# Designs tried in a protein design chat: VHH binders against CLA biosynthesis isomerase (cla-dc). Part 27

Target 1, 281 residues: CLA biosynthesis isomerase (cla-dc), of Lactiplantibacillus plantarum (Lactobacillus plantarum) (p0dx41)
Amino acid sequence: MASFIASDQDVKNFLTAPSMNDQEGIGFAYATDEAVLKALIPAPLKLMAPVVCGYVVHMGKPTFSAPYLEESLFALVSYKDKMMGAYPINLLLHGPGAESGVIAGREGAGIPKKLADDIELRRNDNSATATVERHGKTLLNVSWTAGELNDPSIMKQFAGQLALGKEAEMNSFFYKYDIDQHEDGTNHFSNVQLVATQLRSLADQVEPGNLSIQLESTDDDPFGELKVLKPLGAAWFHFDTSVMFNTLKLDEVDAATTMPKLLTGRYDRSFFNPKAATYII
Below, E stands for the ipSAE of ESMFold2; O stands for the ipSAE of OpenDDE; V2 stands for 0.75 times the mean of E and O plus 0.25 times the DockQ between their complexes.

## First folded at step 15 (VHH; framework vhh_vobarilizumab_d1)

Design j2 (from h4 with N32Y G54E; at its last look DockQ between E and O 0.80; V2 from the best seeds 0.00; counts 0 for: pae E 2.7 > 2, unsure alone 64.7 < 65)
Fold by ESMFold2, look of step 15:
Structure j2 (fold): chain B 281 residues (1-281), chain A 125 residues (1-125)
Amino acid sequence: as target 1 above (281 residues)
Amino acid sequence: EVQLVESGGGLVQPGGSLRLSCAASGFTFSSYYMAWYRQAPGKGRELVAGISREGSTSYADSVKGRFTISRDNAKNTLYLQMNSLRPEDTAVYYCARGDTFYIRYSGDYEPFDYWGQGTLVTVSS
């Protein structure tokens, strides 16, 4: 019988580590303005390269929801020169599992997730396209064509992450925080901290190729500020398994210098501007 | 070179039957979602029926119970059996190849741009 009160077993199951199995889609990388990208990276993370990486994938068998489509743009960063990994700038989700995915990621690790209005992922033979739409524009239009990378030199940097048939461990860095309400109803930030999630993933399909990519901006999602100076390459890939096996609390950080770099990936202009509250659906 | 060649169109009386065929070449036919679309004069192209690589079928509401889509993967051929034809079924019918991978949770499925020149079906009293 359904109830608002969860059983002890339900609570135990809720606490089980999530997996994002059966992921398939396009991954890509492009060069961007170093100064712009560096400015987005909160301390103590350090930018490793003036490169934006990203993907549009179908999460086919997540353990926490129905399937959904996900887009991300991320930077390559290090923490104190001892841990390297991804710093996601945004994630947009669409599909039957998307609401649950946003809630889980936002609450679990402070992941900058919002809902897209639509995502399409399409492949024919040796080419594929994906589009991501939000608030009246196509924010991202990406194409992959099997064959040569735009810049073959990037293969050395990414070969280990894409090694077919081998598990790879990856770090993803996020900032968590609380929003506490004062007695007068105003808000403040507290407990702002850097965390890392550690994933173990198995790629069983990787097909490198040529990238074509266009970005656009809306007031809520300024993707175009991360200019495409040079497309570097793309791949069609499938991860059979991807399991979060560890989460680390790394540092507490200053709210005043950190939070301005976190808000746009997590909130829309309606939070910042009373006149920005109306959208056409 | 991908080719889709429709045949079997023609003139029929209301209530009659017609069988369309689509010969496919230049790709691994058995790996693809395949569909029939139609376009009446002055109107947009609309999905009539689709069939998955494993034989699962879907139909537009306007043709359910009257039309049957099928495929013969050994012969690389797609079929549309059209029974109980009505004047509103008059259109050019196109065989279309779908994608090898396609996910979108909103909107109707619309295959990639591979289809033939079509075959005309005219239903007249």
Scores: ipSAE 0.319, ipTM 0.786, lowest interface PAE 2.7, mean pLDDT 88
Fold by OpenDDE, look of step 15:
Structure j2 (fold): chain B 281 residues (1-281), chain A 125 residues (1-125)
Amino acid sequence: as target 1 above (281 residues)
Amino acid sequence: EVQLVESGGGLVQPGGSLRLSCAASGFTFSSYYMAWYRQAPGKGRELVAGISREGSTSYADSVKGRFTISRDNAKNTLYLQMNSLRPEDTAVYYCARGDTFYIRYSGDYEPFDYWGQGTLVTVSS
């Protein structure tokens, strides 16, 4: 019988080893302006390369939700020059499981997730395309054509992310924080914390190819800020499994200097100014 | 180059039958979902029937029991057998190739990337 009260066992099982299984779609990388990208990376993380990585994938069998599509743009960063990983700048989700995915990611791991209006992912024999739309604008248009990478030098980076037939572990860096409303009605951010979520994934299909990519901006989603200077490559890939198996608490950080870099990935401008809303229902 | 060429259209009386064919070339026909669409004068294009690469079929409610979609992978040909034709079946019929992979949860989009030029079917007394 359906109930608002969860069982003790349910509580215990809450987001246990959340897995994004049966992932399929386009991964890509392109060169961007180093200064711009670096400015987006919060301390103490350090940018490793002036490269934006990203993906548009279908999550076919998540353990925590119905299927959904997900887009992400992320940078490669290091923590204390020892721990390397991805710093997602944004994630957009769409589909039946998107709400659950957003909630699980945001509340569970501090992931900067928002809902897209539409995501399309298509493939035929030797080519694939994906589009991401939010607030009436196509923010991302990406295409993969099977064959050679735009720049073979990016192979090392792809290989690290998409190790075919091998379990690969990757760190994803996120920031968690609390929101406290004061008596005057203002909200303040507190307990800002850098965490590293550890993922284990198994790629069973990786097809390298040529990347074509276009980015556009809205006030709420300034994808165009990460300008494409040079496409480096793309791959069609399939992950059989991808599990978040652990999260490390790394550092507490200063809210005043960190939060400006975190808000856009998580909130629309309407949160800052209702009149600034770019989407009117 | 991918090509889809429809044939078999024409004038038929109500209650009559027609068999449409779509000759496919330039791609591995057996690997693709295929479909028939139609567009009546002054109306939008609508799905008539679809067939998977494995032979699973689907039909619009308006044509169920009357139309049969089939494929011959050896001949790279898609067929639409149309029986008990009605005046409301009058339309240009199009062959369409489906995507091998397509995911979209919103919008009114067709998961097809190639279309034929169409063949006219006119049902009139």
Scores: ipSAE 0.547, ipTM 0.815, lowest interface PAE 0.5, mean pLDDT 93
ESMFold2 (binder alone), look of step 15: mean pLDDT 80; pTM 0.805

Design j3 (from h4 with N32H; at its last look DockQ between E and O 0.70; V2 from the best seeds 0.56)
Fold by ESMFold2, look of step 16:
Structure j3 (fold): chain B 281 residues (1-281), chain A 125 residues (1-125)
Amino acid sequence: as target 1 above (281 residues)
Amino acid sequence: EVQLVESGGGLVQPGGSLRLSCAASGFTFSSHYMAWYRQAPGKGRELVAGISRGGSTSYADSVKGRFTISRDNAKNTLYLQMNSLRPEDTAVYYCARGDTFYIRYSGDYEPFDYWGQGTLVTVSS
C-alpha cells in the first residue's frame, strides 16, 4: 500500500543523480543581435558569441519522470574566462513527465522551465521538423535537412560535445534563488546564487544539416526578441545517456540586478498582473 | 522512388485465413514505422495494425486476436497474417509507411506519407 510517509530507501533513491537517457531530436544554432543577447546574461557570466543555440528533443528515459518533450534556447557563456558552457534562457516541456521535469529542475538548480501547450517532433528519412506551441502561437518552428550546415563555423563550437561513442562533458549555468515572506506578508528574494551543473553525455547518433527556423512571441514568451539574423546549422542527434555528475556553487549575486533577467523565463504575465478569475459551471 | 507493393489478397470463405505481404523498396525499410490499413467499399481508410522499428505491435480492436502484423527487415517485407476471417474484413488492404521518428503527446496517430496500391481481400461464401 502507498503511504504519505516515504521510507528511508525512498528518500535515498530520491537523492540519486539524475540522468536524461535516450534523448533524441534536433539541435540548432543561429546568429542573433549581440546587444540584445548580451543584455539577457546576468553578471558574472559573459557572452562568448552572438549565437543562440537550442534544441527540441524527446527525453525518452529520464530517471525522475515519465517521458517528455523539451525545447530550449540557450546562450554560450563563460564564467571568469575559464569555465565555458550553456546558459539556458528558457525550457518548455510537454508530455506525461513534464510536470515532474519542471519541479525537479526548478528545485534542483533553478532551471527556467515552463509547460508548453504542445510540442511535435517529427523526422522522415533525411529531414525533420519540430514545433512548440504556447498560449495561442507557435513560438518555434524548426526544420533540419541532412547535409551541409548553413555555416560550418558552428562545428568548431560543438565538436567535443557531439563526438560519437565518446562521453563529452558540458557545463550548464543557472541562477538559484529563494522567495521568502516577511512577517508582514510581503515577499523578498534571498540566496540568489550562480551555480553550474556538469553533464556527461554519450552520443551514438549525430547527423549534421541545414537549419530553417522561425520564432514568434506572445506576451508570456517573447521568443521573437532573439531574432534570427542568420541560421548557422542543425543536427539530428541521439544521446544514449546524459548524466548530471557534478554541481558547483560559484557566486552569490545581487538580487536587484539579477532577478529582472530571471523572472520571464520562469513566470507568466499573470504573476506580475493577475487577471480576474473567470469560471464556467 | 519509394514503392510499396501488396500481395496475397483474394477470395476466402468466412473462418478462413490469408497472409498479406508488402514488398518495400526505395527507402531504408528497417528505420520506418509500418502499418496496414484497409478500406471497405464506399468507406474511408482505417488502421488495422502497426509495427514499430523495434517490432512493437498494435491492433485495431476489430482484428485483435485474429490478425498478426510482422516484419522481415532483411527482406524489406511487411506481413499481415489474417485468421478467422469475417465478411466485415472485406476491403482493399494497404501497406503504409510511417516516419522514422514521430512524437506528439497531444495526438494518437503517426503521419503516413506513402501508400501502396492495395490488395483486395473478399470474405464471402
Scores: ipSAE 0.429, ipTM 0.806, lowest interface PAE 1.9, mean pLDDT 88
Fold by OpenDDE, fold request of step 18:
Structure j3 (fold): chain B 281 residues (1-281), chain A 125 residues (1-125)
Amino acid sequence: as target 1 above (281 residues)
Amino acid sequence: EVQLVESGGGLVQPGGSLRLSCAASGFTFSSHYMAWYRQAPGKGRELVAGISRGGSTSYADSVKGRFTISRDNAKNTLYLQMNSLRPEDTAVYYCARGDTFYIRYSGDYEPFDYWGQGTLVTVSS
């Protein structure tokens, strides 16, 4: 029965082991400017390689929402030489489940998620394409062609994560924080924490291939800052399951030095300047 | 290069029959959903029939019981057997290739990416 009041059981079950099941789409990697990429990574995380990774996938059976499409760009990073994983720079979601996906990710895990205006994912035979649009601009155009990787050496970076038919665990690093409004009307960030969300995934399809990729920028989504110097490879893949089963609190960090690197992936420029709200969707 | 070439159209009397063919090339025919569309004069293009990779078929209500879609994967050919033709069946008939995978929640949803040039079917006394 519909009610504004959740039951105690509902509260207990809230986002229990959220899972992004039945994922399918394009994964990719390309070489970028090392200095630029390093500058985007907050301390204490360290860049492992001058490579940008990403995906455009359909989330077919999330446990917390209807289906949706998702784009992400992320770096490979390490934490104190103890843990390795992904640092997502941005995520864009689109579709009927996108609202829930954004909410769950942002509030639940501190994930930098926003909504896209449009995402298209298409495959025919041995080729696939994806486009991501936001604020009237195509930000990402990616293509996969089945066959050889542009640079086979990229597999060294993913060797531990490619377990076809086997469960694999991976870390994703996020920053969580609090926002408090002061008496003068200003908002302040506090309790900024680095966390590692642990995912367990089962890949049942991985098809390597050649990557072609194009990036564009808007003020709100500066994808072009991460220049494509060299495409390295792409894959069409399917995950049967992908479960966020645990989150580790790793470190408290300085807000002043960290927040400048976190805001763009989470907020549009209108949050900083009311006059920036000029786009009509 | 992906190609779809329709044939078999022509003039037929009401109650007559025609068999359309679509010759496919430049892609893995057996891996794709295929469909027939038609466009009558002054009307929009409409789905007539579809056939899956496995041979499952679907039809528009207006042609059910009269038309049969089939495929020969060995010949890379799609067929449309048209029986009991009516004047309202007069149209240009198009062969269409369905996408193997396609997801889009906004904008124009088009699950077919290639079309033939069409073949004219005229049903008239």
Scores: ipSAE 0.684, ipTM 0.869, lowest interface PAE 0.4, mean pLDDT 94
ESMFold2, look of step 15: ipSAE 0.416; ipTM 0.816
ESMFold2 (binder alone), look of step 15: mean pLDDT 80; pTM 0.804
OpenDDE, look of step 15: ipSAE 0.594; ipTM 0.816
ESMFold2 (binder alone), look of step 16: mean pLDDT 80; pTM 0.802
OpenDDE, look of step 16: ipSAE 0.606; ipTM 0.825
ESMFold2, look of step 17: ipSAE 0.425; ipTM 0.820
ESMFold2 (binder alone), look of step 17: mean pLDDT 80; pTM 0.802
OpenDDE, look of step 17: ipSAE 0.464; ipTM 0.770
ESMFold2, fold request of step 18: ipSAE 0.410, 0.278, 0.224; ipTM 0.805, 0.762, 0.728
ESMFold2 (binder alone), fold request of step 18: mean pLDDT 80, 80, 80; pTM 0.806, 0.808, 0.805
OpenDDE, fold request of step 18: ipSAE 0.590, 0.667; ipTM 0.839, 0.859
ESMFold2, look of step 22: ipSAE 0.401; ipTM 0.819
ESMFold2 (binder alone), look of step 22: mean pLDDT 80; pTM 0.804
OpenDDE, look of step 22: ipSAE 0.626; ipTM 0.844

Design j4 (from i5 with S58Y; at its last look DockQ between E and O 0.36; V2 from the best seeds 0.00; counts 0 for: pae E 6.4 > 2)
Fold by ESMFold2, look of step 15:
Structure j4 (fold): chain B 281 residues (1-281), chain A 125 residues (1-125)
Amino acid sequence: as target 1 above (281 residues)
Amino acid sequence: EVQLVESGGGLVQPGGSLRLSCAASGFTFSSNYMAWYRQAPGKGRELVAGISRGGSTYYADSVKGRFTISRDNAKNTLYLQMNSLRPEDTAVYYCARSDTFYIRYSGDYEPFDYWGQGTLVTVSS
């Protein structure tokens, strides 16, 4: 029988490793202003390149939810020059599994997930497009056309990451924190920590091509701050499996210098300014 | 070059049967949502039946139980078996393909972007 009290077996099952199988969509990279991108990266992570990477994908068979679409823009970073990976600046989710994906990511690893109003991902033969919409604007409009990259020189930097049929481990870095209330009713941040989630992924389709990309901003989602100075390339990809197998607690960090870089990816302006509101109902 | 070539249309009496075929080339047939549309004189195109890449089928209410869509991915061929034909089934029937991949949860209709030339089915006595 269903109950608000979970069984011991339900609790055990809740703790098993999640998988994000059958991921398919557009991945891309573009050059941006290094100083702007670097300023968004909290210590102790270090920016590795003045490149924004991103994707719009369908998460076809996640083990924790119904399917959903996901967008991300992320930087390539290192932790102490020993761990490399992605630092997602944002993730927007849409679809029947999106609410569960936001809850799981927020609570599990502090992942900066919000819900999009709509995401479209489509491919026809050798071209594909994706759009991401939130709060009255198309924040991201991306296209891939199979063939030549915009800047073929990036193939050397990323060619090893395109190996089909071989598992790759990837790190994603996030910051977790608590919001505690003082006895006088005011709030403060505590336990601000750098964490890494580790994914093991198997790509069985990667088709490189030309990137066309446009970004737009709203007050809640300032995607345009990450200007497209030069499109570098895109690919259509399919990952048969992606298994999240570990979350590492790496470092404690200073709240005053870190939290200003975390809030926009996790909250809308109404959290910062009670007079700010954006509704589409 | 994408090609969709329909065949199997013709004149048939009410209650009769026809089997339409659509030979496809120039794209990855097994990855596409495929469909049959029809257009009666003076009317817009109407979706008759669709079949997903995985074999799930859809039928318009007007043809359920009488028409069967199928596909042979090895031969790149789409079929429509039409039984118990009625005069109202008279139309030009088009083979259509959808995008290789299309996901949107807003409920918008999945677009079909390439069409054959059509084959005429006439049901009359």
Scores: ipSAE 0.060, ipTM 0.600, lowest interface PAE 6.4, mean pLDDT 85
Fold by OpenDDE, look of step 15:
Structure j4 (fold): chain B 281 residues (1-281), chain A 125 residues (1-125)
Amino acid sequence: as target 1 above (281 residues)
Amino acid sequence: EVQLVESGGGLVQPGGSLRLSCAASGFTFSSNYMAWYRQAPGKGRELVAGISRGGSTYYADSVKGRFTISRDNAKNTLYLQMNSLRPEDTAVYYCARSDTFYIRYSGDYEPFDYWGQGTLVTVSS
């Protein structure tokens, strides 16, 4: 019988080795304005290249939810010049498992996740397209055409993420924080912490190709801030498995300097100003 | 020529079970997203379940927990196991193929380019 009370075993099993299995879609990279991108990276992380990476994928068999679609834009960063990985700027989810995915990511790992209005991912034999919509705007339109990369030099970056037939580990950097409401009704951020989530993935399909990408902005999702200066490449890929197997606590950081860079990926402007809503439901 | 041939429909009592099959030919079955649709009398066609190349599945809310979509790529066959059937499940069930890959959970767009002739499922006491 269904119950509001979880068993001890359920508690023990809570988000154990969360995995995004049967992951399939478009990965891409493009060159952007270095100064703009750098400004989005919170300390102590350092930008490695003026490149925005991203994906639109179908999570077919998550261990923690029903299937869902996910979009992300992220930068390549380093921590103390020793640990390299991805810094996701945003993630949008859509589909039956999207709510669970958002909750698991945000509460579990401090991942900047929001819900999209719609995500479409489509492929024919030689090309694929994806669109991401939120608040009545197509924020992202990306296409992959099988063949050569726009810039072959980006292969090294893709190879690191999409090692075909080999298990690959990757760090994803996130910031966790607490929210404390004071007696005057204001909320304050505290205990801001940089963490590195470690992922192990197995790509069993990687098909390089040409990238076409368009970005648009809303106040809540300023994708256009990361301007496309040069598409570098795309790939259609499939991960049989992708597991978050560990999370490292790296540093506590200053809330005042960090939080301005974190809020947009996690909250709409209505959280800051009720009159700032970009759409009416 | 692309062909989809459904079978397995029939008359069943409420609470009963049926297994539908769709035999595919004329294309590389393993490369396509496949789905089951149904159309009840006087109603529009609706998505019942979908399955990707890799086996990812989607179900309409009305059939979740009762229906299971699966595929056998070696046999070029799509299946729909229907358990705990209800009178409201009465419909003509259609097998459909889409492009190599397609996922969308919102909207009225039907990305399928080939359909079978359908098989009638009647749930009645």
Scores: ipSAE 0.120, ipTM 0.529, lowest interface PAE 1.5, mean pLDDT 90
ESMFold2 (binder alone), look of step 15: mean pLDDT 79; pTM 0.801

Design j5 (from i5 with S58Y Y109T P111Y; at its last look DockQ between E and O 0.01; V2 from the best seeds 0.00; counts 0 for: pae E 17.4 > 2, placed apart)
Fold by ESMFold2, look of step 15:
Structure j5 (fold): chain B 281 residues (1-281), chain A 125 residues (1-125)
Amino acid sequence: as target 1 above (281 residues)
Amino acid sequence: EVQLVESGGGLVQPGGSLRLSCAASGFTFSSNYMAWYRQAPGKGRELVAGISRGGSTYYADSVKGRFTISRDNAKNTLYLQMNSLRPEDTAVYYCARSDTFYIRYSGDTEYFDYWGQGTLVTVSS
């Protein structure tokens, strides 16, 4: 029988490592304005390339929710000298598991997740398309066609991140923070910190190809700020398994200098701009 | 200060075994790719074995099946169990660390930014 009270076993099961198994979709990379991208990266992370990477995928067997579709745009960054990885700028989720995915990601690791109005991902033979819609606009329209990359010279740089039939490990960097209220009801930030999640993923399908990509902005989701200066390439991929096997606290950071770069990943403008309002019925 | 201190080297007869240890300090050991390298007289350093932060392992063909790399993150210690030792295994063995994602190149030392002082292994009658 269902109950508001979880069993002891349910609590124990909750504490296991999350997995995002059976991921499939389009991954891509494009060159963007270096100064613009660098400005989005909070200290102490450093931008390593003027490239935006991203994906639109179906998360088929997440351990924390029903299946859902997910979009992300991320930068390649380093922490200190040699710890390199992804810094996701945004993630948008859609589908039956999306609400749970947003909650789990935000609370577990400070992942900048919001809900999309719609995500579509479609493949036919050797081509695929994906769209991401939110608040009246198509924020991202991406296609992949199997074959040659737009810029074949990038294969060496990215080939080591996806090895067929062999587990690959990656860092993803996030800034966790809490919003607490003072006695008078005003908000303040607490526990602003840089963390890394470490993922172990097994890719069993990677099909490189040509990228076509368009971005558009709304006030709440300014994807167009990350202009597509040059599409570099795309791939259709499938991860059989993907497990967050470590999480590391790396640094505590100053709220005043950091939070301006974090808020839009979790909140819309109406939450923090007293002259911004949106009315949807 | 990052320190890697190897121990466990020595003189051993062909066919014998040794276990090397590398005590690590001054960094988050569990976040790093760790490796053993060796350098024989007159040769460059060569990768012997590597282990990712998640436990995935790599072995050079010359040691596969005879050597086992492992790590104990609670003790900040890297190990190399060396069995069926041969005279060609004679070398100074170095512990090395990298905080890069994943090492896929054939032992290129530029991916490792900290090295121990080494421990000598001599295999001879």
Scores: ipSAE 0.000, ipTM 0.125, lowest interface PAE 17.4, mean pLDDT 84
Fold by OpenDDE, look of step 15:
Structure j5 (fold): chain B 281 residues (1-281), chain A 125 residues (1-125)
Amino acid sequence: as target 1 above (281 residues)
Amino acid sequence: EVQLVESGGGLVQPGGSLRLSCAASGFTFSSNYMAWYRQAPGKGRELVAGISRGGSTYYADSVKGRFTISRDNAKNTLYLQMNSLRPEDTAVYYCARSDTFYIRYSGDTEYFDYWGQGTLVTVSS
């Protein structure tokens, strides 16, 4: 019988080894303005290249939710020149499992997730397209055409991220924080912490190809800030498994300098100003 | 030319079982989301089950626990194992492909671009 009370076993099993299995879609990379991208990276992370990476994927068999679609834009960064990984700038989710995915990611791992209005991912035999919509705007339009990369030099980078036929581990850097409301009604951020979530994935399909990409901005989702200077490439890929198996606590960081860079990926402007709401249902 | 050809339908008694097959040709079967729909007399076409490339499945509530959708990409064939059949399962069953990799639960047929001719399943005592 359904109950509001979880069993002890349920509690114990809460988000155990969350996995995004049967993950499939478009991965891509493009060159962007280095100064702009660098400015988005919070300390102590360091930008490795003036490249924006991203994906639009269908999460077919998450262990924590129904299926959903997910978009992300991320940078390649290093921590203390020893640990390399992805720094997701944003993630948008859509579909039946999107709510669960957002909740799990935000509360579980400090992932900057929001809900999209719509995400579509379509594939024909040799091409695929994806669109991401939020607040009445198509924020991202991406296409993959099987064949040659726009810039073959990006091959190594793609290969590293999408290691075909073998397990690959990757770090994703996130920031966790607490929200404390004071007696005057204001909210303050505290205990801002850099973490590295470790993922183990198995790609069983990777098909390189040509990238076409367009980005647009809203106040809530300024995708266009990461301007496309040069498309580098895309790949259609499938992950049989992708598991978050560990999270490392790396550093506590200054809230005042960090939070300005974190808020947009997590909150709409209405959180900052009620009059700034741009979406009406 | 894209073709989907269903087979395996027929008359069965309540509680019986049938296995439907859909032979696909003219496209890369392994690259598509596939689904089974059914249409009962006087009713609209409804989603029965869907399956992704990687084998993730969806089932309508009415068939959960009784029906199993599967695919053999090597054989370009989609299957629907139907157990514990009920009179209300009587319908023409259609195989459908989608070029979208978003699993729809609403049963919207617009996301499917090719359909088979259908196979009739009749459950009657």
Scores: ipSAE 0.011, ipTM 0.330, lowest interface PAE 9.1, mean pLDDT 90
ESMFold2 (binder alone), look of step 15: mean pLDDT 81; pTM 0.826

